# Designs tried in a protein design chat: VHH binders against o28486. Part 4

Target 1, 243 residues: o28486
Amino acid sequence: MIGIIGGTHILEIKVLKDVEETRIETPYGTAEIDVGRVDGIDVAIIQRHGKRKDKPPHRINHAANFYALKSLGVKYVIGMGSVGALREEYSLPSLIIPHDYIDFFSGVTIYNDSLVHVTPGFDEYLREVLVEVARKISSFPVIDKGVYFQTRGPRLETKAEIAMIKSFADCVGMTAGSEATIARELGLSYAIVCTMDNYAHGIKNQSIDYREIVEKAKENARECLKIVEEAVKKVWEEKIQRT
Short names: E, the ipSAE of ESMFold2; O, the ipSAE of OpenDDE; V2, 0.75 times the mean of E and O plus 0.25 times the DockQ between their complexes.

## First folded at step 1 (VHH)

Design D8 (framework vhh_7b18_3)
Fold by ESMFold2-Fast, scan of step 1:
Structure D8 (fold): chain B 243 residues (1-243), chain A 119 residues (1-119)
Amino acid sequence: as target 1 above (243 residues)
Amino acid sequence: QVQLVETGGGLVQPGGSLRLSCAASGFTFSSYAMGWARQVPGKGLEWVSYISSGGSTEYQDSVKGRFTISRDNAKSTVYLQMNSLKPEDTAVYYCAKDSFYWEGYFDYWGQGTQVTVSS
């Protein structure tokens, strides 16, 4: 079973068959998961904001989501998301597949009563799968590496915050660092393909409108979706079919 | 291509009833919350009612007990049943699709349908 985590457009995968909507109780809370098949491949899909959209970025239950995937036998989780570009030279829309992240604000962990040190990061195998697939089928420019800076949200960053962050990172978002951290703690392989839908505050000296950002993210999400669909097949062939 | 098409508006007398319908297309209707908002002459856009993907409903205080929102996922349609209409309910009513990220933020609106409550 391969895991997929993303926004509402992930539920619009046209090739998804035999869909069963389920709720899984975990020690960290309840997760809502759709289980189905893509070309005979078992997949488990999470809309990270909840089906009711009652979980904005700062309220997402990352521990429940990833624990539920693990409980279904998932080892590989492919993410998709929307990010703000931190470099003027990036053309929009485009895709970025980050190789590292900075997360000083979320403080997420499943280890409340024990001291466990994990080496953080995105899974390099999954990241390379996403890069290879994106280069072959994407109609957007593909940036094959970068540092993802995670903010807590839900407010957008100030111009001063972006002026500081852009010295250390290539894109900014509110979810992937938390997802990568929790996935690593649970022993799951995780990587993400992101659309760069807007320039972060102050990069292009323009006003930021969150409604406009949401609209662009929605329009561009299908590009990530086709890459995720193809990546699922490649992971299955290379890691699951051979076992 | 998201499309929201409202029908059912018109002229009614105070105390009368009207049913608005909104036909939706271009997205997975059952996965999104839907709502109704209205623009009263001289005022801004105000929220009227909301229905989640799971069927939970919310109403503005001034319409609670008089209006009922419902949905038919098989027909990709959301309805607003308006009873005991008052002159202050006169407005252009807009069907709205909830956003991708969180409940209560609408990212698409229809073109609106006029409701006039007068003698």
Scores: ipSAE 0.000, ipTM 0.153, lowest interface PAE 14.2, mean pLDDT 82

Design D9 (framework vhh_etentamig_d1; at its last look DockQ between E and O 0.02; V2 from the best seeds 0.00; counts 0 for: pae E 21.2 > 2, placed apart)
Fold by ESMFold2, look of step 2:
Structure D9 (fold): chain B 243 residues (1-243), chain A 119 residues (1-119)
Amino acid sequence: as target 1 above (243 residues)
Amino acid sequence: EVQLLESGGGLVQPGGSLRLSCAASGFTFSSYAMSWVRQAPGKGPEWVSGISGSGGSTYYADSVKGRFTISRDNSKNTLYLQMNSLRAEDTAVYYCARGEWLYDSFDYRGQGTLVTVSS
């Protein structure tokens, strides 16, 4: 079984079949999981913001979500998310597959009352799978390495905040650092492919047609979903399928 | 309803060339990556080639790289596979598939077109 975590569009994977919605009780709370198949491969899917879009970034129960995936036997989790660009030379829309992250502020952990330390990060095998697949099928530019800066959210970053962090990171978001940290604490492998559709506040003055931006962002998200679909197959073939 | 109709298959000698076409209907063709998948007699499906929705990126299995060229015409909703330097091992039923990179795409592939390469 392979885990997938993404925003509300993750259930638009076109080859997803036999979806059964379930709720799983964990020591950290209840997780909402969709279990189904991607072309015969069992998958467990989390909509990170909830089915009713009622979990803003700072209210996501990452521990419950990843524990529930682990309880279903998942070892590999592929993420899909959205980020703002911190580099004005990036062409948009594009995709970025970060290799590392900075997260000073979220404070998420399963170790609230015990002395356990992990060295977190994105899983290099999964990241390499995502990069390989993205290069093969994406019609948008792919940035195959970068540092993800996680802000607490739910508000977007101020111009001053972006001015401070742009010398240290390549993209900014609100979730992937938390997901990578919790995955490592639970012994799960995690990596993420991110859509990048806008510059972060103050990076580039852009007077562009809002309607064209929305249309291109939808295309970028569809491409990202296809990358996740193909990455599931590749991970299954290489790490799970018996030969 | 999604429909994919392959054509252009036939009998060809080793070293020859053939061009396959796939007419697509029932969906916004330009919004989807497309693939060619083949199945030789007695073997499972094999992904051959893929192309992005815009046509800007193309991908090939190692077994066909340098010999096959995938292309698309979004104004005609048509996918193509130009096959050059054909070999006996290329003998298969070739299927057009919508964005499918997996071994089987039963829901999103057509009836197929037979390519036979024989001396």
Scores: ipSAE 0.000, ipTM 0.104, lowest interface PAE 21.2, mean pLDDT 82
Fold by OpenDDE, look of step 2:
Structure D9 (fold): chain B 243 residues (1-243), chain A 119 residues (1-119)
Amino acid sequence: as target 1 above (243 residues)
Amino acid sequence: EVQLLESGGGLVQPGGSLRLSCAASGFTFSSYAMSWVRQAPGKGPEWVSGISGSGGSTYYADSVKGRFTISRDNSKNTLYLQMNSLRAEDTAVYYCARGEWLYDSFDYRGQGTLVTVSS
């Protein structure tokens, strides 16, 4: 079984259907997990913001989510998400598979009563798979390396904040750092493919109406999902089926 | 050549049962997930049920949960659909399909077998 974590866009595009909805009790809380298939491969899917869209970024229980995945026997977790671009030179929409991240503010951890120190990061194998797949099947430009800056949310960043972080990162989001941290602490492999849907505040002026934004976001989400599906197949073949 | 041949359809009364079979050939049967889909007159195709290659995982549309059971015998290259408590709305041509119903598509399907539920 391979894990998939995504945002609300998964629900919006309704691509993942006819799955078994489960609730898994964990030491860190309850996680909602949909068990289904991708091309015949068993997958566990988490909508990080909840099926009811009632989990804003700062209230996502990453520990429960990833623990639940682990308890199901998941070893590899593929994330998909939407981020703001911090580089004006990026052509949007584009894909980015971050290789590192900055998260100073989330403080997420499963180690609340013990002294354990881990060095977190994205799994390089999964990154390579995502990059390869993206380049093969996506029409979007692929940024195969970048630093993900995580803000706490739920609010968007001020211009001043963006002006600061753009010196250190390539995209900005609210969840990938937390997910990577928890994944590492639990011994799971995790990487994420992100769609850059918009420029971060103050990077580049975009005059797009709300309708267009929503439509584009959906399209981008579909593209991202295609990549994830193929990635799942590849990981299954290389790391699970053949072992 | 991939071939899927459905059988077992027929006329049944509401509340009755049928068992559909699908004989598969031309590919390694156990390596593929299989699905049942159905199409009622005047309606689009509807995914009914799916099963993983090994048979370890099964999935059902909400409309058939608790009533239908999908299974497979990989030694016989055969897919099954046990349909219980049949309803009029289950009337359709039932197709055996290779793969899962993602994005309302699959790569191969049979010619179908007609199931008519009528008093």
Scores: ipSAE 0.000, ipTM 0.229, lowest interface PAE 15.9, mean pLDDT 89
Fold by ESMFold2-Fast, scan of step 1:
Structure D9 (fold): chain B 243 residues (1-243), chain A 119 residues (1-119)
Amino acid sequence: as target 1 above (243 residues)
Amino acid sequence: EVQLLESGGGLVQPGGSLRLSCAASGFTFSSYAMSWVRQAPGKGPEWVSGISGSGGSTYYADSVKGRFTISRDNSKNTLYLQMNSLRAEDTAVYYCARGEWLYDSFDYRGQGTLVTVSS
């Protein structure tokens, strides 16, 4: 079983068959997971903002979500998300598949009462799968590495915040660093493909509007869905079907 | 051997239209996303538009959205760009590019076709 975690548009995967809605109780809370098949391959899908779409980024229960995936036997989790571009030279829309992240603010961990150190990061095998698939089928430019800077949200960043962040990162978002950290703590392989849907505040001399960001993310989500669907097939062939 | 051959460029007045074509060979055309990229004199390359292998999804740079239409005919291994309401700023060499594109790389692109928009 391969795990998929995405935002609002993940539930519109049209190739998903035999869908069963599942609710899993974990030590960290309840996770809602849709299980089904993509081309006969068992997948478990999480909408990170909840079925009601009522969990803003700072309220996502990352521990419950990833623990539930692990309890279903998932080892490989493919993420998709929307990010702001921090480099003026990037064309939009485009895809970025980050190789590292900066997360000073979330403080996420499953370890409340014990000292456990993990080496953080995205899974390089999954990242390479996403890059290979994206390069082959993407309809817009692919940036095959970058540093993802995580902010808390749900507010957008100020111009001053972006001016600081752009010195150290390539894209900005609110979720992938938390997901990577929790996945690593649980022993899961995780990587993400991101649509760059807008320039972050102040990168271009232009006003930023939340509604425009949401609409561009919707328009571009189909590209990410194609990448994720093909990546699922490749991971299954290379890691699950063969062992 | 991947080959891409562009045609259809020329001199056109502001507000005019042109249709570019790209003949592809040496690969399974329907299996690859295709793009149009342009390079204006003295500037770096700019991605203009992209289309999925099936033709079911199309994407455009904000500078051309609403004016340009990308399409493909997989039976003829041909990519098209219909350019309407042309502006002086659209003056550039236009390149057909196969998927496997990275932001700074057009690994598989043709020789280009020049589009000049002037009165």
Scores: ipSAE 0.219, ipTM 0.646, lowest interface PAE 5.8, mean pLDDT 86
ESMFold2 (binder alone), look of step 2: mean pLDDT 85; pTM 0.869

Design K1 (framework vhh_etentamig_d1)
Fold by ESMFold2-Fast, scan of step 1:
Structure K1 (fold): chain B 243 residues (1-243), chain A 118 residues (1-118)
Amino acid sequence: as target 1 above (243 residues)
Amino acid sequence: EVQLLESGGGLVQPGGSLRLSCAASGFTFSSYAMSWVRQAPGKGPEWVSGISGSGGSTYYADSVKGRFTISRDNSKNTLYLQMNSLRAEDTAVYYCARGFDWEPFDYRGQGTLVTVSS
């Protein structure tokens, strides 16, 4: 079973009938998951913001979501998301598949009562799968590595915040660092493909409008979905269907 | 240019039924999830139902679950909402929206008014 976690349009990956909508109780809260098959491949799908879009980035229950995936036997989780570009030379829209992250703000952990140290990071196997697939089928330019800077949200970053961040990161978002951290703590492999939908505040001399960012993210999300669909097939063939 | 045109609203008695339609143009309809969103007088928008691009998955707000059915016909670029067992609380302007994230309201029509009253 392969896990998929995304935002807008993730539900469009489901093309088979008899997909089961489930609520899974975890020690960390309830997760809403769709369990079914895509082209004969068992998948578990999470819309990270909730099916009703009622979980803004700072309220996402990352521990419940990833624990629920683990409880279903998932080992590999493929994410998709939207980020702001921190490099003026990046063309928009484009895809970025980050290789590392900086997360000083989320403070997420499943370890409330114990001291357990994990070495954080994105899974290199899944990252390479995403890069290979993206380069073959993407209509957008593909940036095959980068440092993801996580902010807490839900507000957008100020120009001063971006001026500070851009010296050591390539894109900015609100979710992937938390997801990578929790996945690693639970022993799950996780990587993400991101659309760069806008330049972060102050990278270009233009105003930032949340509405415009949301509109661009919606238009561009389908590109990530194509990549995720093919990546699921490749992971299943290489790691699950080995007989 | 993306356009969504809703129709099928009207006055109906409690317990009655209505079928709403949304004609979509200007984009590849089958590539996008679609939603119905409603706004009652003096209230904020409320997401009602959503359907995946293929039609294989449907989702409902708790307030309408079991009473409303969302469907689509990708060959006609048309989204539908079958509303049964209507209640006074269902009175609202109903909007067709592209995607599941209705905030902000992007690519929606002018809406169609549904009034449930005896």
Scores: ipSAE 0.000, ipTM 0.195, lowest interface PAE 14.2, mean pLDDT 82

Design K10 (framework vhh_7zox_3)
Fold by ESMFold2-Fast, scan of step 1:
Structure K10 (fold): chain B 243 residues (1-243), chain A 117 residues (1-117)
Amino acid sequence: as target 1 above (243 residues)
Amino acid sequence: DVQLVESGGGLVQPGGSLRLSCVASGFTFSSYWMGWVRQAPGKGLEWVSDIYSGGSTGYADSVKGRFAISRDNAKNTLYLQMNRLKPEDTAVYYCARPYEFGDLDYAGQGTQVTVSS
């Protein structure tokens, strides 16, 4: 069973079949998961913003979501998301598959009552799968590495915040660092493919509007969906089918 | 392309009932969260009810206990059974495929429901 976590358009996976909605109680809260098949492969799908689209980035229960995936026997989780570009030289729309992240603000952990240190990061195997698939099938330019800077949200960043962040990172978002941290704590492999849908505030000296960002993210999400579909098949063939 | 076609609206007396239907096409209906929103004259959109792909439902407090949402995935059809209708329920009712944080991904053309004596 392979895990998929994404936004609003995750259910538009064209080859998705036999979808069954489930609720899983975890020590961290209830998770809502759709279980189905992609090209005959069992998948567990999380809509990170909730079934009612009512969980903004700062209110996502990452611990419940990833614990529920683990309880279903998931070891590999493929994410998709939308980010702001921090480099003027990036063309938009494009894809970025980050190799590292900076997350000073979320403070997420499953370890409330104990001291456990994990080595944070994205899974290098899944990241390379996503890069290889994206290079082969994407119609967007593919940026095959970068540092993801996570902000708390839900507000967008100020020009001054972006001016500081762009010295240390390549894209900005509100979720992938939290997802990577919790996945690592639970012993799950996680990586993400992101659409760069807009330049972050002040990068191109252009106005920024949240509604416009959401619309661009909707239009561009299908690019990630086709990559996720192929990545699921590749992971299954290489890590799950064999044995 | 995505199409949502509503039917079943009309004029009804207070205390009466109506059943709205919405036939969906152009997407895998069974995989989507669906709902009903309404717009009363001179007012904004109000969420009425929703139903997840697996069948779990939600209702606005104003209609809870009177309305029932359901779906027939084999027919790509969404229903809203409206009972004990009140003049305050007068509105154009839209079948909707919801989006994030109150936005709609798609909405149909609407069907008029008028509750008056």
Scores: ipSAE 0.006, ipTM 0.331, lowest interface PAE 9.9, mean pLDDT 86

Design K2 (framework vhh_etentamig_d1)
Fold by ESMFold2-Fast, scan of step 1:
Structure K2 (fold): chain B 243 residues (1-243), chain A 118 residues (1-118)
Amino acid sequence: as target 1 above (243 residues)
Amino acid sequence: EVQLLESGGGLVQPGGSLRLSCAASGFTFDDYAMSWVRQAPGKGPEWVSGISWSGDSTYYADSVKGRFTISRDNSKNTLYLQMNSLRAEDTAVYYCAKDLYSWGFDYRGQGTLVTVSS
């Protein structure tokens, strides 16, 4: 079983079959998971904001989500998300598959009452799968590595905050650093493919209206979905089917 | 070694058309998505268009949507960009790209210059 965690459009995966809605109680809270199949492959899918969109970024229960995936036998989790671009040279839309992250704000951990140190990071095998798949089938430019800067949200960053952050990172978001940290603590392999949907505040003069932004975000989400679908097949073939 | 050789650029009048080609070698061309990227004088690189490995999916920057068409011929290891209704703002060096690396765009070819003026 392969795990998939995404935002707004994750539930629009059209090749998903035999869908069963499940709620799993964990020591950290309840997680909502859809279990189904992609091309005969068992998958477990989480909409990180909740099916009702009632969990903004700062209220996502990362521990419950990833513990629930682990309880279903998931070892590999593929994420998808939206980020702001921190470099003027990047053209929108683009895909970025970060290789590292900076997270000073979330403070997430499953180790509330014990001292356990983990070496943080994204899983390099999954990251390479995402890069290989994206390079083959993406119609967007593929930026094959970068540093993801995590903020708490839900407010957007100020111009001053972005001016500081852009010296150290390539994209900014509110979720992937937390997900990577919790996944590592639970012994899960995690990597993410991100769409760059907007320039972060102050990087470039905004010239498109709000309707265009919404339309582009929707189109961009479809690109990530097809990458995730193909990545699932590759991971299953290489790591699950053969063992 | 990966090699990309762009051609087809030149001087055209506003409203004119050009077809760019990119000959690829040194990798399995039909395993990779390809893009066109342009760089105008004094500006950073701008992604123009992308096409999937099979040619079934194409995407375009808003600035060129409806005017440019990307295509590929996997039997010839060649990528194309048909440019119609050209504007002065389209003046740039055009590069084909296999990969766009994390610190901006990495070009493999020398590019082909497109100048739109009378």
Scores: ipSAE 0.000, ipTM 0.202, lowest interface PAE 16.0, mean pLDDT 82

Design K3 (framework vhh_7pa5_2)
Fold by ESMFold2-Fast, scan of step 1:
Structure K3 (fold): chain B 243 residues (1-243), chain A 118 residues (1-118)
Amino acid sequence: as target 1 above (243 residues)
Amino acid sequence: QVQLVESGGGMVQPGGSLRLSCAASGFTFSSYAMSWVRRAPGKGPEWVSTISSGGGSTSYADSVKGRFTISRDNAKNTLYLQMNSLKPEDTALYYCARESYFGWMDVWGQGTQVTVSS
């Protein structure tokens, strides 16, 4: 079983009729998971914001989501998300598959009552699968590495905040660093493909409209979906089908 | 490799019938829900009907409910749309589409033109 975790626009894209909707109770709370198939391959799908769109980025229960995936026997989790571009040189829309992240704000962990140190990061095998697939089939330019800067949200960043982080990162978002951290703590392999849907505040000296960002992310989501679908097949063939 | 090829479109008079067919290749047809989507002149795409991977569940747009029937033959890798009691407003380019695991239509046919003349 391969895991997939996506954003708000997953709920606006209808799930297959043969998908079973499930609720899984974890030590960290309840997670809602859809189990379905991609070309005969079992997948477990999570909408990170909840099926009711009631969990903004700062309220996402990352521990419950990833623990639930682990409880279903998932080892490999492929993420998709929307990010703001921190470099004027990037063409939009485009895809970025980050190789590292900066997250000083989320403070996520499954270790509430114990001291455990993990080495954080994205899974390099999954990241390479996403890069290989994206280069082969993407209609968008593909940026095959970069540093993801995580903010807490839900507010957008100020021009001053973007001016600071643009020296250290390539894109900005609110979720992937938390997901990578929790995945690593649970022993799951995780990587993400992101659409760069807008320039972050101040990069182009343009006004920022949250609703416009959401609409562009929805429009561009199909590009990520085709990459994720092909990546699922490749991971299944290389890591799971071999048994 | 993945491809959808449609047939059965044409011109009919109001009240007439047509059956559209869509031949699928390059993927495990029996594992995917399939849809018909149409685009009328001057309008955006309109979802028409969906059938589950095993054929046990179907759904229809209110505009075609009771007149159109979606079906599939997994042994032949073929999707069908039986269109009865056709109206001038059914005039459109009809697309066969594969529904991905997110419910997004990720593979599309070339479309087949249906024209209902008065």
Scores: ipSAE 0.000, ipTM 0.178, lowest interface PAE 13.6, mean pLDDT 83

Design K4 (framework vhh_7b18_3)
Fold by ESMFold2-Fast, scan of step 1:
Structure K4 (fold): chain B 243 residues (1-243), chain A 117 residues (1-117)
Amino acid sequence: as target 1 above (243 residues)
Amino acid sequence: QVQLVETGGGLVQPGGSLRLSCAASGFTFSSYAMGWARQVPGKGLEWVSYISSGGSTEYQDSVKGRFTISRDNAKSTVYLQMNSLKPEDTAVYYCATGWYEDLFDYWGQGTQVTVSS
């Protein structure tokens, strides 16, 4: 079983079949998971903002979500998300598959009452799968590495905050660093493919209609769905079917 | 079809108060988080406040202690009580709900708040 985590449009995967809704109780709370099949491959899907779109980035229960995936036998989790571009030279829309992250604000951990140190990061194998698939099938430019800066949310970053972080990062978001940290603590392999849908505040010195940004992000998310579909098949063939 | 309609904006003197209302329809209001964001002239869109379906609240630092968000599930309405208004609070205020990635998914048309002498 391969795990998939993304926004509400994750369920629009073209070849997704036999979807069943499940609830899983974990030590960290309840997770809502849809289980189904992509071309006959068992998948477990999490909508990170909730089925009712009522969980803002800072309120997502990452520990419950990833623990539930682990309890279903998931080892590999493929993420999908939207980020703001921190580099003026990036062409939008485009895809970025980050290789590292900076997260000083979330403080997420499953180890509330014990001191356990993990080596953080995205899974190198999954990241390369996403890069290879994206390069072959994407209609968007593919940026095959970058540093993801995680902010807490729910507010967007100020121009001063963006001016500071753009010296150290390539894209900004509110979720992937937390997901990577919790996945690593639970022994899960995790990587993410992101659409860059807008320039972060102050990068292009332009004003934007946020309703237009949301509509562009939804349209652009379809590009990530293609990548996720093919990545699921590749991971299954290389790591699950042959084992 | 999700609809959000903001009212209560207007002109007010520094130190004054306004209460914004957002009438929501087309969804199960009590199950959704609600928020307020504002677009300040010469500055981008800025999140102001958030209230969860369970009533938990968050505020942007510049409005803490001055603004209060609340909701009435029976009326499908969210409110923003704005006290001790400053010229810097002049903006178009938007009601929003739902989440798509880092952004609210559904937005109202906005209501203008002007704080000037």
Scores: ipSAE 0.012, ipTM 0.395, lowest interface PAE 8.1, mean pLDDT 84

Design K5 (framework vhh_7zox_3)
Fold by ESMFold2-Fast, scan of step 1:
Structure K5 (fold): chain B 243 residues (1-243), chain A 117 residues (1-117)
Amino acid sequence: as target 1 above (243 residues)
Amino acid sequence: DVQLVESGGGLVQPGGSLRLSCVASGFTFSDYAMGWVRQAPGKGLEWVSDISSGGSTGYADSVKGRFAISRDNAKNTLYLQMNRLKPEDTAVYYCAKFGEYLEFDYAGQGTQVTVSS
């Protein structure tokens, strides 16, 4: 079983069949998961913003979500998400598949009362799968590496914050650093493909409107769905079918 | 086109009660999760409560057991019954339609609640 985590549009994967809602109780809270098949391959799908479309980034229970995936036997989790571009030379819309992240603000961990060290990062095998697939089938330009900067949200960043962040990162978002950290703590392989849907505040001297960001993210989400569908097949063939 | 109009705020003594109402228009009310967020002077927004299209409710720890959220889909109206009010509950209360990516897709103008002692 391969895990998929994204927005509500994740359920619009063209070949997704036999979808069944499952509620899983975890030590960290309850998680709502859709279980189904992509071309006969078992998948477990998390809608990170909730089935009610009401869990903003700062209210996502990352520990419950990823623990639930682990409890279903998931080893590999493919994410999709929307990010702001920190480089004015990037063309939009485009895809970015980050190779690293900076997360000073979320403070996420499954270890509430103990000292446990993990080596953070995205899974390089999954990242390479996503890059290879995106380059073959994407209609958008593909940026095959970058540093993801995680903010808390839900507010957008100030111009001053973006001026600081752009010296150290290539895109900004509110979820992937938390997801990568919790996945690593739980022993899961995780990587993400992101649409760059807007320039971050102050990059292009344009006004930022959250509704415009949401609408662009909706328009562009289907590009990531194509990548995720093909990546599921490739991971299954290379890592799961042969075990 | 999309509007959320809050009412029912006011001045109340500690231990008192108020019921807030929010009338929604411009979208299919019954299809969306709705909620209440609040902002005290000089502070950030705090989520208070939400209710799904199916009626499942959630509450912030600070209000659990004192507040009750409900909805009337026939009237496109969201309610918040606030009991045993504390000075710490003083804030502008906003009705929110919760969207896919952000906490609220559309917020109303707000209604002021002042708990004075």
Scores: ipSAE 0.000, ipTM 0.150, lowest interface PAE 14.5, mean pLDDT 84

